# Ledger of designs, part 3: VHH binders against p53848r504to814

Target 1, 311 residues: p53848r504to814
Amino acid sequence: TYIMAIFNATPDSFSDGGEHFADIESQLNDIIKLCKDALYLHESVIIDVGGCSTRPNSIQASEEEEIRRSIPLIKAIRESTELPQDKVILSIDTYRSNVAKEAIKVGVDIINDISGGLFDSNMFAVIAENPEICYILSHTRGDISTMNRLAHYENFALGDSIQQEFVHNTDIQQLDDLKDKTVLIRNVGQEIGERYIKAIDNGVKRWQILIDPGLGFAKTWKQNLQIIRHIPILKNYSFTMNSNNSQVYVNLRNMPVLLGPSRKKFIGHITKDVDAKQRDFATGAVVASCIGFGSDMVRVHDVKNCSKSIK

## First folded at step 11 (VHH)

Design t01
Fold by ESMFold2 at other seeds, look of step 13:
Order: sequence, then C-alpha cells, then structure tokens
Structure t01 (fold): chain B 311 residues (1-311), chain A 120 residues (1-120)
Amino acid sequence: as target 1 above (311 residues)
Amino acid sequence: EVQLVESGGGLVQPGGSLRLSCAASGFTFSGSAMYWVRQAPGKGLEWVSEISGSGGSTYYPDSVKGRFTISRDNAKNTLYLQMNSLRPEDTAVYYCAKVETREGYYIFYRGQGTLVTVSS
C-alpha cells in the first residue's frame, strides 16, 4: 500500500505579496524532513502538493497564483541533492490542465485531479501527451461552489444509457437485493466509468489511471463511511451502456484505488468527544480500515501516526 | 459512423437453409474482423461466428460448427452467414457485429438484426 502525504503550498494569507524564494526554501526543508521521516518506515513516499484549495465553497486561487505557489516548489524538490530522488514520488493536486502541464515540465510524476476531468476539458489531452504520468481520476459532482449541495444520491435505477451492471463477487452479485444500501457506491462507480471512457477516448492509457471515489467531494460524512465500507464493490464494478447502434462494456476491475480519509470535517464527525490521544488512534483506525477494504493508496496529513496504524 | 444492415432472415423448416447478408459502411471493412451473433427471445447474446479482416481465419462454437459458414466479400463490403441443417434452437434475431477493443472497455457495434425462425 502507498502513502500519499498532503502538502499545502497555500499560505494563510497570500495577498501580502510575499517573496516566493524564501517560502520555497522553508517549504523544501519541511518536505525534506517529511520525506526522511516517511522513508524511515516505507520504501518510498508520495508527496501531494496543492497550490489551490479544493474544499467545497473555498475561494479558488487564480491559475497564475496556483502556478506561482506550486511549480517552483516541485522544481526545487526535484533539484534537491538532500532527497533520494528514486524514492520520492511527486504529485500535484490540481484540476487545471495548464497547471498540470507546467508541473510535468518540472518533473512531477502524478496529476491528482479531484474533478476527474470535469473542471477542465483539456486535462485528458495533457495526460495523454505524457504517457509516463500517472493520473488520479476522482469522483465529484458539479464544481467547487456547487458540489456540497449535490450529495443526494437517488435509489439506483438503470438509465437509458446504462443497460446492466456486474459486480464480480458472489455476495455482491445480488445488487437488486441491496439496491438501497449500495446506491451511493454504484452511482460513484458508474460516474467514474463514464469519465474513464472519456479519458481513454482522449488517448489516456489504462495503466496511467488510478480511481478515487472522492471522499468529501459531493458526499456527507456518513456517505464517506459507506464508500470506505463498499470499496470491494467499486474494485469489482463493471457495466454496459447503449449508444446509437452500439453497446459499450466498461470494466473497472483491477483498477488501483486511492482513498483520502484524512479530511478535517470527516475525522471531526467520527472523533467527537475524544481526547487528542484517542483522536490520533481513531484517525489511524479509519486509515487502516481503508487499507483493509482494499485501498491501494491512502492520502493522509499525518504520515507518522498513520504509519503506525498501517503496520 | 459504423453502419451494419442485416438481411436474409425468414421462416424455414428444420433441416432447411438460409443465407444472411450484412451490408457494412462507415469503416475500413477489409481491415476489420467481423462477427455474427444471435439473441433468442428473452435470452442474452451468443456469438456464432467470427472471420478475420482478410477472410483467412474463421471460428465457430461447437453448437454451429459444420452447419454455419461465415464469409465476406471485401470488394462489396458485405458479410455473409450460410446456415445449413437448421434446428428449432437456432431461432433468434441474428446480428452482424463489429467489435472494437479499447483499454478496459470494448465497443460492440451491431445492426438492427434479421429474424430467423425455424419451425415446422
């Protein structure tokens, strides 16, 4: 299982016009320490750099500001002689194709796109032009300003374009008997599959893609728990859909899965009324549950404490 | 746009013969493997024949082997299925099909189908 460590390249107040080079040296030192701590326990580490908040209803930095915050930092990490470059994997958390393009030029390995290409129609073209780049295809609905209001998932019904579903597990094969309890993960799998088709049609290769059901993006905290519990359904999900005089079969089985359970609001709901030591344990238990249900990668804020729970 | 138009279906007695035709357009016919599939009422699709783009290789399941012959005329963009020794269990809608494989999904193109009914 891989650990993806979150690093926010966003200051509390960016309007002050601070000097980027001074910030970069401090950020680089923090990243070097984080990497060395993680590599003490793990064979490799993934650092996920974000220059623009993706929290629901957050104010979005301009594309130019996002580039200014994130691209020099990625370049500095790749140029550092203090890091074992073969053990440090870099990800950029962006939904903007031009930011992804700039990050690729300076040596990023992964594009982590919470929108699954919904927010920028050019994203798949950028990924397709760069076959060495890994792309995280994540589920959300709407956009940053509307997604929080789109967490209502209807009881499943096969639409005109979706003809049938398959779950490649004996107990899960009885989807009709579990419809009301699994509507969320089936809707997520369906919508991911539709984005997957668009990625492949734009030239992205299957081996470039990881699937992320998008905990906290158009989901309530209770829905996050359902997703974690139902990861085996997502990992075994396939469906068919009609289009004109054709039928398309989409197979999501064996796709690697990322979960990001460490969102502050979600953990806060789970850990209410516990002291700090017990909150650390509860956070680790949630991360361990993600791994136990089949997550191939977990995105976390606190690598040291979460590493204890993973082991 | 891929277009496939089947013809030649009808009512035939057991032991009889029919020849199905499929007019193809919207793609390079000679470069594409082609298929016949069938669907009995209330049942799923069943593959009954495959032919390579050149026509040099053909494949059949045991249920029709020796009775059905797939062929193609690449100059006319036409696919054929000769069906001999027909049985009541061959009753189905027959579709001419093209399959395109992508990474992690496939596209199954078919026409509207032609009904074959085998009954005395």
Scores: ipSAE 0.225, ipTM 0.639, lowest interface PAE 3.0, mean pLDDT 81
Fold by ESMFold2, look of step 13:
Structure t01 (fold): chain B 311 residues (1-311), chain A 120 residues (1-120)
Amino acid sequence: as target 1 above (311 residues)
Amino acid sequence: EVQLVESGGGLVQPGGSLRLSCAASGFTFSGSAMYWVRQAPGKGLEWVSEISGSGGSTYYPDSVKGRFTISRDNAKNTLYLQMNSLRPEDTAVYYCAKVETREGYYIFYRGQGTLVTVSS
């Protein structure tokens, strides 16, 4: 299992960015310490740098400000002689294709796009031009300001176009018995599949893509728990749908999956605690559950405590 | 836009013969493997034959091997299925089909089909 450590380069009172947002040298020192802590317990670490908050209803930094906050930091991390560069993987948390393009120029490895290409139609072209870049295709609905109003998964957004569904290694009788309980994860799988088709049609390669069901994006806290429990379904999911004058079979089986449970509002419901640091302890318990249900990568704030839950 | 138009179906007695045609357009026909599939009443699609883009390789399931022959005329963008020794279980709507393989998904194109009924 890979650990993706969050580093916020934003002036945001609700995240680590508010405590660590300083000049580049101070941020780099924090990154070095974070990497050393992670590499004590893991063979490698992924650092996910964010210059624009993607939390629901947050105020979005301009593209220019996002670049100013994130790109020099990524460059400094790549140029550091104090980090084992072969063990440090860099991710940028952005939904903007121009930010992704600039990050690639300075040595990022992963584009972490919470919108799955919904917010910027040029994103897939940027990823396709750079076949060495990993792309996290995440599920959400609507935009940052509207997504939490779109958490109704009782009906399938693709509706009548879906013809058949398959969950591999599962008896058909079991799937029929669980239909009502699995409507959420199947809805997510189908919508990811639709975005996946668009990525492939734009030249993105399957080996570039890691999928993320998008905990906390267009989902209630109870829905987040269902997603975590039903990761095995997503990892084994395929379906057919009608598309124009054709039928399309989409196979998501064996796609790597990322979950990012850390410091989300739903942890606060479980612990009845809004203090972000205390939520790190509860997040460790949730991370252990994510691994138990088959997550390939987990995104966390507190690497040391969450790493112990993984081990 | 891929278009496939089947023709040549009809009513035939058991033991009889029938030749189906499929007019293809909207893609490079000579570069694409082509298929015949069929759907009997109330049943799913069944693969019936495959031919390579050049026409040099053909494939059949045991249910039709020796009785059906797939062929193509790349100059006319036309696919054919010669059906001999027809049996009542061959009754179905027959479709010519094209399959495009992408990474992690497949696109199956077919026409509207042509009905073949084998009955005494």
Scores: ipSAE 0.314, ipTM 0.665, lowest interface PAE 2.6, mean pLDDT 81

## First folded at step 13 (VHH)

Design u01
Fold by ESMFold2, look of step 15:
Structure u01 (fold): chain B 311 residues (1-311), chain A 119 residues (1-119)
Amino acid sequence: as target 1 above (311 residues)
Amino acid sequence: EVKLVESGGGLVQPGGSLRLSCAASGFTFSGSAMGWYRQTPGKQRDLVADITSGGSTKYGDSVKGRFTISRDNTKNTVYLQMNSLKPEDTAVYYCAKVETREGYYIFYWGQGTQVTVSS
């Protein structure tokens, strides 16, 4: 299982007023330490750099500010002689195609897009033009400001277009107990599948894509728990849908899966506490559960603590 | 618009033979992969046989050695020769044009032809 470490490229001085940026050298030193800790236990590490908050209801940095926060740092990481460059994989957390373009120019390996292409219609073209780039196709609904109002998955809005659904190649209609329990993950899978079709039709290759059901994006904390438990369903899901003159069969089986379980709010609900130290230990237990259910990559804040849980 | 018209179905005795035909129009037949599928009530359509544009064939395990798929690019027609028929071969048989993508398929179906194997 791969570890993706979250790195928020935020200046330390924002709370003092005005816009102040953290020193690139200081951020690079933090990343070097993070990498050393991770590589002590793992063959490689993925660093996910974010210059714009994607937390629901957050105020979005401008594209120019996102570039200014993230691109010089990525360049500095790639230019460092203190890092084993063949063991450090760089990801940028962005939904903007122009930010992705700039990151690719300076040596990023992964575009982590929480919108799955919904927020920028040019994203798939950028990924398709760069076949060496891995793309994380994530599920959400609506936009940053509206997504939490769209977490109702008990009604299939796509029912007229969906013909059949399969888990482990078995029609879900034959799996009565599973059918009612898995409505959420199957709805997520259908919506991922529709975006997957768009990505492929725009020239993105299947081997570039890793899917992410989007814990906390248009989901309640209870729904996050269902998704984690039902990762095996998603990894074995396929479905058909009608078109006026054809039928489309979409196969998500064997797609690599990312989960990001270390959200502060989500862990707090699980433990009924706000103590950061207790959340660290609970996060480790949740990460281990994600791995046990079949996640291929986990996105975490505390790499050292979570790496011990994986071992 | 892709159009597929099946013919040749009917009632046949166990051990008998039947030949299905599928006339195709609305696309470049010679460059397309074609297939035969079958379906019984309440079940999925199962692959019976497919044939590539170059003539390479594959068969479902239950029909291998008994059925033969072929194509005639001058007539835009795909055939299924069905020999040594068994009652379990009773189904609606569908002709399909299949477009393969990475991780998804587009199926264009005919309306189907009934094959019934009974004494």
Scores: ipSAE 0.432, ipTM 0.729, lowest interface PAE 1.7, mean pLDDT 83
Fold by ESMFold2 at other seeds, look of step 13:
Structure u01 (fold): chain B 311 residues (1-311), chain A 119 residues (1-119)
Amino acid sequence: as target 1 above (311 residues)
Amino acid sequence: EVKLVESGGGLVQPGGSLRLSCAASGFTFSGSAMGWYRQTPGKQRDLVADITSGGSTKYGDSVKGRFTISRDNTKNTVYLQMNSLKPEDTAVYYCAKVETREGYYIFYWGQGTQVTVSS
């Protein structure tokens, strides 16, 4: 399992007490320490740099501001002689195709797009033009300001166009005890599948894509727990749907999966009734559960503490 | 509008033979890949055989050596010759025009024809 460490290049990174060069150097030193801590325990580490908050209802930085916050940092990381560059994988957390383009120019490896191309119709073209780039296709609904109101998964978004659904090679209709319990993860899988079709139709290659069910994006904290538990369903999911006068079969099996369980609000709900020592164990147990249910990559804020907990 | 009409299904004894036909219309048949699929209740439709526009063929593992797909571009028809039939071959057989993408497929289906292999 790969560890993806979150690094936020937010306004807090550009304090009024320092010049721009000093701010980048301080951020780079933090990243070097983070990488060394991670590489002590792991063969490689992925650093996910974000220059624009994607928290629900957050105010979005301009494209220019996002570039200013993130691109020089990515360049500095890639140019550092203090890092084993063959063991450090760089990701940028952006839903903007122009930010992705700039990040690719300075040596990013992964475009982590929480919108799955929904927020920027040019994103898939950028990924397709760069076949060496890995793309994380994440599930959400609506946009940053509306997604919290779209967490009702009682009606499938693809509606009566869905003809059949399969887990492994078995029609879900034959699995009575799973059908009622898995509505959420199957709805997420269908919506990811629709975005996947659009990515492929725009020239993105299947080997470029990781899927992410989008913990905390258009999901309640209880739904996040269901998704984590049902990762094996997603990893073995396929379905058919009607499209015009034809049928489309989409197969998500063997797609690598990313989970990002370490959102503050989500962790807060899980740990609100436990002491600090027990909270540390509970946080580690959530990460271990993601790995145990088959996540291929986990996105975390505190690599050192999470790594200790899974030992 | 793509239209595919299967015929030739029926009841046959184990070890027997059947020939399925699929009449195609509404598209350029000679330029299209075609296939036969089969489905038993509760299962996904499985590839039986496909044939490219150039005549290259591919078969499912369970039917290799027993079934032969062919096409006649002058009649806009694709065929499935089914020999040495087994009870396990009992299914609804569907003709398809298939467009392959990376990780997904677009199928245009016929209505299906039942094949039952029973002593």
Scores: ipSAE 0.408, ipTM 0.688, lowest interface PAE 1.7, mean pLDDT 82

## First folded at step 15 (VHH)

Design v04
Fold by ESMFold2, look of step 15:
Structure v04 (fold): chain B 311 residues (1-311), chain A 119 residues (1-119)
Amino acid sequence: as target 1 above (311 residues)
Amino acid sequence: EVKLVESGGGLVQPGGSLRLSCAASGFTFSGSAMGWYRQTPGKQRDLVADITSGGSTKYGDSVKGRFTISRDNTKNTVYLQMNSLKPEDTAVYYCAKVETREGYWIFYWGQGTQVTVSS
């Protein structure tokens, strides 16, 4: 299982101030420490740099500010002689194709797009033009300001065009108990499948794509728990849908999966009114559950404590 | 309008042989990949055999050496010769025009022909 460590670029209290170089050096030192801690226990580490918050209802930094916060830091990380560059994988958390382009120029390895291409129609073209880049295709609905109201997953995600669904090689209709319990994860899988088709049709290669069911994006805290428990369903999911005079079969089986349980609002709900040590323990238990259910990558804030739980 | 019409199915004894045919129309047959698939109730359709436009063939593991796919581009027809038939070969067999992508496929199906292997 890979560790993806979250690093949010520090907001500048004076955006017109002359302190950018010192801020970057401090951030780089934090990243070096983070990497050393992670590499003590793991063969490699992924650093996910974000210059724009993607939390529901957050105020979005401009594209120019996102670039200013993130691109110089990525460049500094790649230029550092204190990091084993063959063991440090860089990801940028962005839904903007122009930010992705700039990050690629300075040596990023992964584009982590919480929108799965929904927020920027040029994103897939950028990924397709850069076949060495890994792309995380994540599930959400709506946009940052509306996604919380779109957590209703009781209908088939692609409407009546869905004809059959399979877990492994078995039609879900033959599995009565599983059918009723897995509506949520199957809806997520169908919507990911639709975006997957669009990515492939735009020239993105399957081997570039890692899927993310998007914990906390258009999902309630109870739904996040369902998704974690049902990762095995997603990893073995395929479906057919009608398309005029044809049938389309989409196979999501064995695609690498990312889960990002750390510091999502459902952890806050579970751990309300407990001390920080108990919150850290609960977070670690959730991360261990993600791995136990088959996540290939986990996205975390506290790499050192979560690494203790991963074993 | 892609149209595929299967024929040649039926009841046959174990160890017997059967030849399926699929007449194709509505597309450029010689430039298309074609295949035979089979399905038992409650399961996905499984590849039996496919053939590329260039004549390269692939077979499912359970039918290798017993089944042969071929095509006749002058008749716009794809064939499946099935020898040494076993009861587990019982299924509905579908002819398909297949457009392959990475991790998803576009199938144009015929209506299927039943093959039953039983005493």
Scores: ipSAE 0.543, ipTM 0.776, lowest interface PAE 0.8, mean pLDDT 84
Fold by ESMFold2 at other seeds, look of step 16:
Structure v04 (fold): chain B 311 residues (1-311), chain A 119 residues (1-119)
Amino acid sequence: as target 1 above (311 residues)
Amino acid sequence: EVKLVESGGGLVQPGGSLRLSCAASGFTFSGSAMGWYRQTPGKQRDLVADITSGGSTKYGDSVKGRFTISRDNTKNTVYLQMNSLKPEDTAVYYCAKVETREGYWIFYWGQGTQVTVSS
């Protein structure tokens, strides 16, 4: 399992005469510490740099501001002599193709796109032009301002076009027993599959893609728990659908999966009324559960404390 | 518009032979993979045989050695020669154009032709 450490390039740092939001040297020092802590326990570490908030209902930084916050930092990390560059993997958290393009120029390895290409139609072309780049294709619905109102998974978004579904590695597939419990993860799988088709059609290669069911994006806190428990279903999911005058079979089996449980709203619901030490433990237990159900990569804020839960 | 028209089905005795034809139009036939599938009531469609644009073939286990798929790029037609027919071969046979992608596949189907093997 890989650990992806979240770094928000937006922690405010203010000088009297400058327009800086954060000091690159201070941010780099924080990242060096994160990497050293992670590499004590892990063979490699992924640092996920974000210059624009993706929290539901957050105000979005401009593209220029996002570039200014994130690109110099990525360059500084790659130029640092204090990091074992062969063990540090860089990711940028962006849904904007021009930000991705700039990050690739300065040595990023991964584009982490919460929209799965929905917010910027040029994203897949950028990824396809760069076959060494890993792309995280994430599930959400709507946009940043509307996604929390779209967490209704009782009906399938692809609707009547879905013809058959398969969950591989199941000796007995009893739809009666699983019907209401699995509607959510099957819906997510189908919508990821639709976006996967678009990525491949635009030239992205299957080996570039890592999928993310999008904890906290268009999901309630109970739905997040259900997704975590049902990762094995997603990892073994395939389906057929009608598309105009054709039938399409999509196979998601063996796709690597990322889960990002850290500091999502649902952890707050679980941890209400417990002290800070027990809240940290509960967060670590959720991360451990993600790994136990088969997540290939886990995205966390607190690498040191979450790594304790992994042991 | 992809159009596939099957012909050549019918009633035959066990041990008999049939040749199915599939006339294709609306696409570049010579560059496309083609196949034959069959379906019995209440079952999903099963691969019988497929053939790549370059002529490489693959067969289902139950028909290997008895059935032969071929194509004629000048006539835009794919054929299925069915020899040594058994009652188990009774099904609706569908011609398919198959497009392979990375991790997903696109199937275009004909309307099917009935093959019945009975004494």
Scores: ipSAE 0.543, ipTM 0.774, lowest interface PAE 1.0, mean pLDDT 82

